VHH binders against q96fz2. Designs and how they scored, part 19

Target 1, 269 residues: q96fz2
Amino acid sequence: CGRTSCHLPRDVLTRACAYQDRRGQQRLPEWRDPDKYCPSYNKSPQSNSPVLLSRLHFEKDADSSERIIAPMRWGLVPSWFKESDPSKLQFNTTNCRSDTVMEKRSFKVPLGKGRRCVVLADGFYEWQRCQGTNQRQPYFIYFPQIKTEKSGSIGAADSPENWEKVWDNWRLLTMAGIFDCWEPPEGGDVLYSYTIITVDSCKGLSDIHHRMPAILDGEEAVSKWLDFGEVSTQEALKLIHPTENITFHAVSSVVNNSRNNTPECLAPV

## First folded at step 1 (VHH)

Design i2 (framework vhh_8pnl_2)
Fold by ESMFold2-Fast, scan of step 1:
Structure i2 (fold): chain B 269 residues (1-269), chain A 122 residues (1-122)
Amino acid sequence: as target 1 above (269 residues)
Amino acid sequence: QGQLVESGGGLVQPGGSLRLSCADAGSIFSINAMAWYRQAPGKERELVARITSGGSTNYADFVKGRFTISRDNAKSTLYLQMNSLKPEDTAMYYCAAGEYDSYWGSDEYDYWGQGTRVTVSA
């Protein structure tokens, strides 16, 4: 997983993240640094993406089931990194493998501190290798969406007006992430950055790509992953596995260039 | 077939030079850590050189001062400039790329090419 779409306006995104806390109260996540949220149909590593994390990370004695939403840099910079420029990090931390996450210092240390987050997206992109050619076919991959009697399938929506209506009740993709906090040695603001945990692809995606993000399917899984005050690392890691509850459609090569940021990036072809 | 495509191998005399290339198939996605491995007949694969997305490089002791690893991120292409080649450098050379935390082990890389043959003989 190395390319996502997260294009919803801030208010629509916030409402899409409505949840219940441990006491059963309906809530919206509270924003940190909302000005750093930049909607895009084509987000690549090193850009900022919105993540959910427990309020307890920021406030002592906060209810660990309450959620903050914050933009974080994609590409985890470990807290122990000693160079001045995080782009000089020797290791690729865009994704981390579920099978070795407890063996890698970059991921084991923040996990021990409860630094679990849920990475939000409309969906993610993967590139399928085509036999006999050097070209790849891109696909947009996302949760199955609720179909009303009047809205129909998103794949059957031929016009931009029909697509606009789909986003009002879009079910966001919720991916398991790990974040860390890096303090620049020469001073400056703390950098919050994250990685997406990856697993072997499910049967439904195996013809497209051999790996997939660890998707947290439903509010129970999301709540347990975020709640580091009540759910241990060992228990949380049981949530990390492939899921079959996913759908996809082919998209045009416009998405290949991460500078392209238009609805055409995720439109069916 | 392999997920990366190597080229540039061939037969050279001792002391000669070759430049190897490795291309991703025209997709720009999260391939950040890249490496060259080699495998001589009857031996295990061994790391030759590694480069991060930020340009930091590491070399095996047996190639330091002779080989140079570089990359072109815009083209998703990896290179290995091999100078002062020795008969001991004869091997299949493999390109590897990782989209996760990749320290040193070959089992940490997600993508591999099928290799390009380098033969150094008189």
Scores: ipSAE 0.000, ipTM 0.191, lowest interface PAE 15.7, mean pLDDT 83

Design i3 (framework vhh_8pnl_2)
Fold by ESMFold2-Fast, scan of step 1:
Structure i3 (fold): chain B 269 residues (1-269), chain A 122 residues (1-122)
Amino acid sequence: as target 1 above (269 residues)
Amino acid sequence: QGQLVESGGGLVQPGGSLRLSCADAGSIFSINAMAWYRQAPGKERELVARITSGGSTNYADFVKGRFTISRDNAKSTLYLQMNSLKPEDTAMYYCATEYGDSYYDLEPFDYWGQGTRVTVSA
């Protein structure tokens, strides 16, 4: 996974992340650094994306089931990194393989600190390799959604209002991530950065790509992954596996250029 | 991710030199390892040289000492300086980004360029 869409305005994104804490209280995640959130249809590594993480990471004695939402840099910079410029990291930490996550120092150390996060997106993009050609077919991949024409009292299915409403009840893709905190040696703000854990693709995606992000399907899985105060690393890693509860459609090559940031990037062709 | 555009190939005599370039218009070039592959007529594609985002290099034994891979992250451009060219170096040369699933992935299957042809006259 190396390209996502996360275009929802901050308030819509926040409401889409409504959840229940351990006491059964309905909550919205609280923002950290909300000004760093940049909605886009075409987010590449090194850009910031919103992630969910436990409040306990920021507040001593906080309820570990309570959630913060924060923008983090995509591309994990390990806390031990000694250079002044993160772009000089010699590893590509955009993704982290599930099968070697406990063997790689860059990922094992933050996991041991409970630095698990849930990476939020509208969906992600993958490029299907076409054998015998240099062409690649991009696909937008996302959770199955409730169709707007099925969701209520919508009389004119082709009205502009119907198209605008598709995002009001969009089910965000929730991907398992690991984050770390890096202090620049020459001063400046602490950098929070993340990687997306990857697994073998499910049967439904195998014709598009051989790997997929580890998707946390449903609130029970999301809650257990985030709650590092109650759920050990060993137990949390049992949540990391392929899922079949995913859908996709082909999109235009407009998405290929990460500088293109329009609805055309995810529109069906 | 983005389209890679190779250039600099051509016809050259044995012992000559060529410099290949690969430009990436929209990729995560600055954090990706980059590689040059080649495919000779009737053969499978093979790795020629690899460079990490930080500049560490690896070379295939058959080009070691003759070819130099380098990158300019500010220009999002990869280079291959080819010296002492031999007829055996005749191939289509491909630029690849090692996007992969982990920082130790060595498989540059995605985001291949169109290639640039190198012919070393007999």
Scores: ipSAE 0.012, ipTM 0.268, lowest interface PAE 8.9, mean pLDDT 82

Design i4 (framework vhh_8pnl_2)
Fold by ESMFold2-Fast, scan of step 1:
Structure i4 (fold): chain B 269 residues (1-269), chain A 121 residues (1-121)
Amino acid sequence: as target 1 above (269 residues)
Amino acid sequence: QGQLVESGGGLVQPGGSLRLSCADAGSIFSINAMAWYRQAPGKERELVARITSGGSTNYADFVKGRFTISRDNAKSTLYLQMNSLKPEDTAMYYCAADDYSGWYEDTYDYWGQGTRVTVSA
């Protein structure tokens, strides 16, 4: 996973993240640094994306089941990094392999601190290799959606104009992430940055790409991943596996250039 | 398991030069990191040089000052310029690319079949 869409206006995104805390109270997550949220149809590594994390990371004695939304830099900068410029990091921390996550210092240390987050997106993009040519076919990959008008589902058969009607009730993709906090050696604001955990692709996506993000399917999985106060690292890692509850459709090559930020990036072709 | 194709290997005398090329025949449009590895007969495969998507390079100590890694994103091609070749550089040279890794040095997703470099009189 190296490209996502997260275009919802802040208020719509917030309502899409409605949840129940441990006491069963209906809540909306509280924002930190909301002015750093930049909606886009075409988000690449090094840009900021919204993540959910436990309030307990910011407030001592907070209920660990309560949630914060915060924009974080995509591309984890470890807390131990000693250079002044994060771009000088020699490792690619855009994604983190599930099979080696406890063996790599960059990920093991923040996991030990309970720094688990849920990365939010409309969906993500992958590029399928086309046999007999050097061209790649991009696909937009997302949770199955409920269509209120006719079919009860959204898929490749729907016209592009129908997409404008679905955003009000869009089910956001929820990907398992790890974050860390880096203090610049020469001073400045603390940098919050994240990586997306990846797994082997499911059967339904194997013809598009051999890897996929670790998707947390449903509120029970999301709650357990975020709740580092009650759920141990070992128990949380049991949530990390491929899922078949995913759908996709082909999109135009407009998405190839990360500078293109229009609805055409995710529209079916 | 990818479709990287190496070329440019051959026989050269000590002190000579070779330029290796590696073409991406259908990998992901935006490859993150790329590397050259080599394997001499009876030895483990070892990293020669790597280049990140941003152009940062890293070299094994045994090739510093002699080899230069570069990439041409417009041609989807990786290069290794090898100067002042030594008999010890004799090996099969492999191209590798990574698009999903927190530690790209350990877990390249795409590999080529290799191109042979022989350095002898």
Scores: ipSAE 0.000, ipTM 0.237, lowest interface PAE 12.0, mean pLDDT 83

Design i5 (framework vhh_8pnl_2)
Fold by ESMFold2-Fast, scan of step 1:
Structure i5 (fold): chain B 269 residues (1-269), chain A 121 residues (1-121)
Amino acid sequence: as target 1 above (269 residues)
Amino acid sequence: QGQLVESGGGLVQPGGSLRLSCADAGSIFSINAMAWYRQAPGKERELVARITSGGSTNYADFVKGRFTISRDNAKSTLYLQMNSLKPEDTAMYYCAARYEDTGYFSDYDYWGQGTRVTVSA
């Protein structure tokens, strides 16, 4: 996973992340650095994306089941990194393979500190190799969505009005991530950055791409991945596996250029 | 935080021995593989010996039978035992650590500042 969409306005995104804490109380996640959130239909590595993480990472005595939402840089910069320019590690830490995560210091160390996060997106993009040509067909991949009386069928929608209504009750994609904190050697603000854990693709996606992000399907999985105060690294890693609960549709080549940031990027063709 | 620091270099006569050490100055230590490289005056940097976290070793042909690489994970330290030293072993010796393998291959190694070894009569 090397491209996502996360275009919802901040207030809509916040409501889409409504959750229940350990005491059964309904809550909205509390924002950190909300002004750094930049909605986009076409997010690439090095850009900021919103992630969920436990409040206990920021407050010593906080309930570990309470959630913060914060923009973080896509492309994990390890805490031990000594160069002044974090872009040097951009492509190397965009994704983290599930099968080697406990062998690599850049991922094993933050994971041991409980630095687990849930990466939020409308969905992600993958490019299918077309036989006999160098052209690739892009697909937008996302959770199955509940149809409403107003929004109509997602699979049949070919009008701008139908797509505007779909976002009212969109179920965000929730991907397992690991984050770290890097303090620049010359001083400055702490950089929070993340990587997306990847697994082998499920049967439904195998014709599009051989790898997929580790998707946390449902609130129980999301809660256990985030709650580093109660759930050990060993138990959390049991949540990392392919899922078949995913859907997709072909999109326009407009998405190929990461500078294009319009609804056309994810509209069905 | 974590930083590689070499020590143990010096001046020694042909046939002598030296033991190089490389310490991770950070409080957290977990590395896939470590290696010793050297660079002689006017020459390219070259691999001397490598050791994996599991203890598997690999040596350059020009040091086989004379040098031994080892690691002590409890002390977060890498060693190079150098025996039967020759004038052609004169070089700056560097410790390298492979802290991660990203994607399918490791493309990033962290390097120390080096320790000088001089072999002369």
Scores: ipSAE 0.000, ipTM 0.104, lowest interface PAE 16.6, mean pLDDT 81

Design i6 (framework vhh_8pnl_2)
Fold by ESMFold2-Fast, scan of step 1:
Structure i6 (fold): chain B 269 residues (1-269), chain A 122 residues (1-122)
Amino acid sequence: as target 1 above (269 residues)
Amino acid sequence: QGQLVESGGGLVQPGGSLRLSCADAGSIFSINAMAWYRQAPGKERELVARITSGGSTNYADFVKGRFTISRDNAKSTLYLQMNSLKPEDTAMYYCAKVDSYYEGLYDEFDYWGQGTRVTVSA
């Protein structure tokens, strides 16, 4: 996974993240650094994306089931990194393989500290290789969306009006991530950055790409991944596996250039 | 056919120069970390130079000041400019990349080219 869409306005995104804490109380996640959230149809590594994480990471004695939403840099910068410029990191940490996550220092250390997060997106993009050519066909990949009176069904055959209304009740893609905190050696703000855990592609996506993000399907999985106060690393890693509960459609090559940030990036062709 | 295709190797006199190219057929070239490795006869494969997606570079001590790694994202091509070549630089040179859709540790590259041979004649 190396390209996502996360275009919802802040208030719509916040409502889409409504949840219940361990006591069954309805909540919205509390924002940290909301001004750093930049909606885009075409988010690449090194940009900021919103993630969910446990309030317990910020407040001593907080209920570990309560959630914060914060923008973090995509591309994990390990806490032990000693250079002054994160772009000088010699490791590409955009993704983290599920099968070796406990063997790699960059990922094992933050996991040991409970630094699990849920990466939010409208969906992600993948490029299918076309036989006999160097061209690739991009696809937008996302959770199946429920049919409502307002949005109708979603798909390539639907009218543009139906697609405009779908965002009001969009089910956000929830990907398992690991984050870390890096303090610049010369002082300055702590940098929060994340990686997306990847797994072998499911049957439904195998013709598009052989790897996929580890998707947390449903609130129970999301809650267990985030709740590092009650769920051990070993138990949390059992949530990391491919899912078939995913859908997709082909999109225009407009998405290929990460500078393009328009609805055309995810519109069906 | 492999996705990474090296070219530019050949026979050169000591003190000469060569520019190696690595063409990446992928359309998302700019997000990949890339590297040049070499394998001399009878030796293990060793790192020559790395370049991150952001353009930061790292060189092996034995090539510092002589070799320059660079990338052209518009052409999806990685380069290695080799100056002041020595007989000790004789090796098969390999292009490697990590795809951001996989584990991104630079020492564990996901894709390798077939190599291009560099011979520095005596």
Scores: ipSAE 0.011, ipTM 0.308, lowest interface PAE 9.1, mean pLDDT 83

Design i7 (framework vhh_8pnl_2)
Fold by ESMFold2-Fast, scan of step 1:
Structure i7 (fold): chain B 269 residues (1-269), chain A 121 residues (1-121)
Amino acid sequence: as target 1 above (269 residues)
Amino acid sequence: QGQLVESGGGLVQPGGSLRLSCADAGSIFSINAMAWYRQAPGKERELVARITSGGSTNYADFVKGRFTISRDNAKSTLYLQMNSLKPEDTAMYYCAAETDYGWGTYEEDYWGQGTRVTVSA
């Protein structure tokens, strides 16, 4: 996973993240740095994306089941990185393989600190290699959506008016992530950055690509991944596996260029 | 998960030349940069040379003027031309590929199995 769509306006995104804390109280996640959230149909590494994380990361005595939503840089910069420019990191931390996460210092250290997050997206993009040509077919991949009205699914939306209704009740994709906090050696604001954990592709996606993000399907899985105060690293890692509860459709090559940021990026072809 | 295969290693006398090749079996669908690393027994892997898809190159100080990195994008093949070889160049040489940021899967570098270079009589 290296390209996503996360285009919902901040208020719509916030409501889509409604949850229950440990007491059963319904809540909305509280924002940190909401001005850094930039909606886009075509988000690439090094851009900011919204993630959910436990409030306990910011407040010493907070209930670990309460959630913060914050924009973080896609591409984990380890806390031990000593250069002044994060873009100079000599290896790619956009994704983290589930099978070697405990062997890689960049991921093992923040994971040991409970720095688990849930990466939010409308869905993600993958490129299917076409045999016998140099062409690739992009696909938009997302959770199956509940159809509440005639125009309540992405496949049924044929006009701009109908597209607005699709997004009002969209079920966001929830991907397991690890984040870290990096303090610039020459001073400045702490940088929060994340990586998406990846697993082998499920049967339904194997013809598109051999890898997929670790998807947390449902509130129980999301809650357990976030709650580093009650759920150990060992227990949390049991949530990391391929899932079949996913759907997709082919999209136009417009999405190939990350500078293109229009609804055409995810529209079915 | 990507398959890189190195070739061209062997035994050569000091002052000799070798050309290493690294072929992508086509499993890595977009490559931003490729690099040659080497590892002598008992030492860590160290970067020898790196080349981006745009052709920009970077060399370790210990090979500047002696080694040349190049790639043929049409053949999905990376090369390392090694001239004026020294005994201290003796090592296992590894090819690595960095996934392009624009093309989907962004995992840590793909590695080959290595090809051995020995510089001695």
Scores: ipSAE 0.014, ipTM 0.268, lowest interface PAE 7.3, mean pLDDT 84

Design i8 (framework vhh_8pnl_2)
Fold by ESMFold2-Fast, scan of step 1:
Structure i8 (fold): chain B 269 residues (1-269), chain A 120 residues (1-120)
Amino acid sequence: as target 1 above (269 residues)
Amino acid sequence: QGQLVESGGGLVQPGGSLRLSCADAGSIFSINAMAWYRQAPGKERELVARITSGGSTNYADFVKGRFTISRDNAKSTLYLQMNSLKPEDTAMYYCARDYSEEGYWTSDYWGQGTRVTVSA
C-alpha cells in the first residue's frame, strides 16, 4: 500500500470514528494537532494522515480503551535514528511486512512499546500490471458500504450532491499500523510517524496486486489493536491477516500523479 | 553513508562454480532485506535471489536448484553461491538493499557490480 484517499472534512471524519470505551460509553476520539490534518483524494508516503491511538500514550493513568486521533507522517522514522534529517534514512518504512515485523529492529522496538495505531482512509489505491503493455490499471479499494433508503445505486452521471451524501455514512478503512516518536538531535518538535503493516493479498484482490494492508475489520479488532494496556503484542499480532471483506473498482489514470487531488481520482470508470 | 561492494566474479567454464560476496559497511545490515540482481549485455537488470533479515529466501526460476543466497549478519556480508554455471549466466552481478517491504525493488543503493563470464 503506497497511496490512499482520506478526503473527509475534519468533523465528518471525527463522527465516522465514533466508538465505545471499555465501560460501554459512546465517545468521539479527541484530536491532537488537528491543524496538521490535510484532506486529500491522493495521499502519498511522507504526507500526514490521521491515525487512531490509545490515550494512554499521552496521559499516565488514562483509560487505555479511550482514543486519540492525530495526524502522523507516513513513513516511520525510528526513535534510534541519529541524523538530523529524516529524509536521510537509508531504508523505506512506508510498509512493514507482517511475516518479518518481529525480525526488524525499526518495527520490533516501537511494537514492544505498544506503539500500535489504526491508519484511517477512505480507501487505498493499487496498480494492476497489464500483460503485454507497460500500462498499469489503477483501482480504488475500500470496505463494502451500507446502502440507505436514499443512497440507492449512485452512478457517475448522478449530481455531485448525491456523491456527497455517500460520504456522510462512509465506513472508513481501518489499517493496522505501527508508529514511533523521533526527537531531532538539534531540538524541535517530536516527529510522530507510522508504517502500514502488509499481508499476502486475499483471493478477491489477487488479480490486482499480490500484497494488501492488514485491515482490522470491525470494532472488536480495532479496539484490541489499539488497547496496548490490556492486549499484549503477541495477542495483537493474531489480528494481522488477509481479509476478504473488501471491494474495489477501476479508476482513471488521473490518480497516477500524486499532485492531482480531485474526486476524479476515485470515481469509477 | 553506506556503500555496497561486490566481489568474487571471474571467468569460469560451463558447469563451474563461483561464490559472490557483497560487503555492506552500513550499521543496519542485519535489519535489511538484501538481493542479488544481474544484467547481461542488452538486457534489463533482473532479480536473481532475495533474502529477508530473518533468512527467508526467494529465487528466480532460472536459478532454482543451482544458486544459493545466504547472509552473515555478524560480518554484514551477503553471499551468492553459484553452481552448475551456464553461458546464459554471463552478466554483471549487483547486490542491493531491498527497502521494499512489499517485495518491490525500490533500492537507491546499488553496488558497483562484479562480472561473471561463463565461457569455454
Scores: ipSAE 0.000, ipTM 0.141, lowest interface PAE 10.9, mean pLDDT 82

Design i9 (framework vhh_8pnl_2)
Fold by ESMFold2-Fast, scan of step 1:
Parts: sequence; structure tokens; C-alpha cells
Structure i9 (fold): chain B 269 residues (1-269), chain A 122 residues (1-122)
Amino acid sequence: as target 1 above (269 residues)
Amino acid sequence: QGQLVESGGGLVQPGGSLRLSCADAGSIFSINAMAWYRQAPGKERELVARITSGGSTNYADFVKGRFTISRDNAKSTLYLQMNSLKPEDTAMYYCAAGYEDLYTGDYPYDYWGQGTRVTVSA
């Protein structure tokens, strides 16, 4: 996974993340650094994207089932990185393979600290290689959406009002991530950055790409992945596997250029 | 099939040379590390050589001094120059690309080619 859409306004995104804590209380996640959230139809590595993580990461004695939502840089910068500029990192940490996650120092160390997060997106993009050409066909891949009596289809969005209604009840894609905290050697704010765990693609996606993000399907999986105070690393890793509960449609080549940030990026062709 | 296509394999006598190429149709080369792996019948795949996007190289001890890995990012092509070939170099050779972790010495290769056969025999 190397490109996502996360375009919802902050208030809509927050409501889409409504959840229940361990006691069964209905909650909305509390924001950290909300001003760093930049909605976009076309998010690339090194940009900031919203993630969910346990409140216990920030507050000693917090209920580990309570959630914070925070923008983090896509592309994990390990806590031990010694250069002044994160862009000088010698290797790409945009994704992390599930089968080698415990063998890679960059990922094993933050996992041992309980630094699990859920990466939020409208959906993600993948490029299918087309037989006999150098061109690739981009696809937008997302959770199946519940159809309602109100406009419920991205393909049915023929006006600004209908477009807004598509997103009011959109089920966000929830991807398993690992984050780390890096303190610049010259001083300054701590950098929070993440990687997305990847698995073998499911049968439904195998014709598009051979890998997919590890998707946490449903609130039980999301809660267990986030709750590092009650769920061990070994138990949490059992949640990392392909899912068939996914849908997709082909999109325009407009999405190819990460500078393009319009609804056309995810509209069906 | 993956997004990578190998070519250049063939039959060669001991002491001969071959140059393998691996072509990519897209942007796999831009940031990703590239590698050559090989697999002899009944054996597991083993790393032969790898090269980062910046050009840093690493070689398996059994090919050091004989093989040279290089990349041409403008042409999205990876090369493996194989000199002084030995019968034990006989294998299917695979091109791989993916996200890497240089400090662990491993690479989570997500893209693989179909392979090209190299046979070294008299």
C-alpha cells in the first residue's frame, strides 16, 4: 500500500470513528494536533494521515481501551535514527511485511513497546499491470459500504448534496499499523510516524496486486489491536491476515500524480 | 506474474559469462531496493546480490568478486553481470523489489519476477 484517500473533514472523520470503551460507554476519539490533519483524495508516503492509538500512550494510568486520533507521518522513522533529516533514511518504511515484522529492528522495537495504531483512510489505491503494455490500471479499494435510503453510492454522487451524503455514513478503512517516536538530535518536537503492515492479497484482490494492507475488519479486531495494555504483541499479531471483505473499482489515471487532489481521483471510470 | 520480467539466462560452459536483465514497466525502481535471488532444484531461494535505490550494493560471499549488480533508474532496469561461472551457479535467477531495512540485513520484497534459467555445464 503506497497511496490512500483520506478526505473527510475533521468533524465527519471524528464521528466515523465513534466507538465503545471497555465499560461500554459510547465515545469519540480525542484529537492530538488536529491542525496537522490535511484531508486529501491522494495521500502519499511522507504526508500526514490520521491514526487511532490508545490513550495510555500519552497519559499514565489512562484506560487503555480509550482512543486518541492523531496525524502521523507515513513512513516510520525509528527512534534510534541518528540523522537530522528524516528524509535521509536509507530504507523505505512505508510498509512492513507481516511475515518478517519480528525480524526487522525498525518494527520489532516499537512493537515491543506496544506502539500499535490503526491507520484510517477512505480506501487505498493499487496499480494493476496491464497485459502487453507499460501502463497500469489504478483501482480504489475500500470496505463494502452499507446502502441506505439516502444516497449511499459513490457512483450515484451527481451533485454536491449527494456527494456529501455518500460520506456522512462512510465506513472508513482500518489498517493495522506500527508507529514510533523519534526525537530530533538537534532538538524540536517529537516526530510520530507509522508504517502499514502488509499481507498476501485475498482471492478477490489477487488480479490487482499480490499484496494488501492488513485490514482490521470490525470493532473487536480494532479494539484488540489498539489495546496494548491488555493484549500482548503475540495475541495482537493473530489479527494480522488477509480479508475478503473488500470491494474496488477502476479509477482514472488522474490519481497517478500525487499532486492531484480532487474527487476525480476516486470516482469510478 | 509479477511486475518484473527477467531475461538473459541460458546455457554456458564453466568459466563463461552471462548478463541478466530485469525490466519494470512502472515506478517500482524509484525508491525500492532491488535484488537477485537464485533457487536450485530442491533448494530454497537464496540472496545473490542486492542494490539500494542510492546504489549501495551487498553480495553473497559465494559470488563476491565474480558478479556485479547495477541499476539504471532512467530505464527501470536491473542488471547482474556474471563472470567466471561455475556449475554450482546453475539455478533459476529471480529479480525482486521492495521495501527494505538495511539495519536488519533483510528486505521485505513484495515484487518478484518469473525467473530466468542459468545452466552452467560442459
Scores: ipSAE 0.000, ipTM 0.145, lowest interface PAE 14.9, mean pLDDT 83

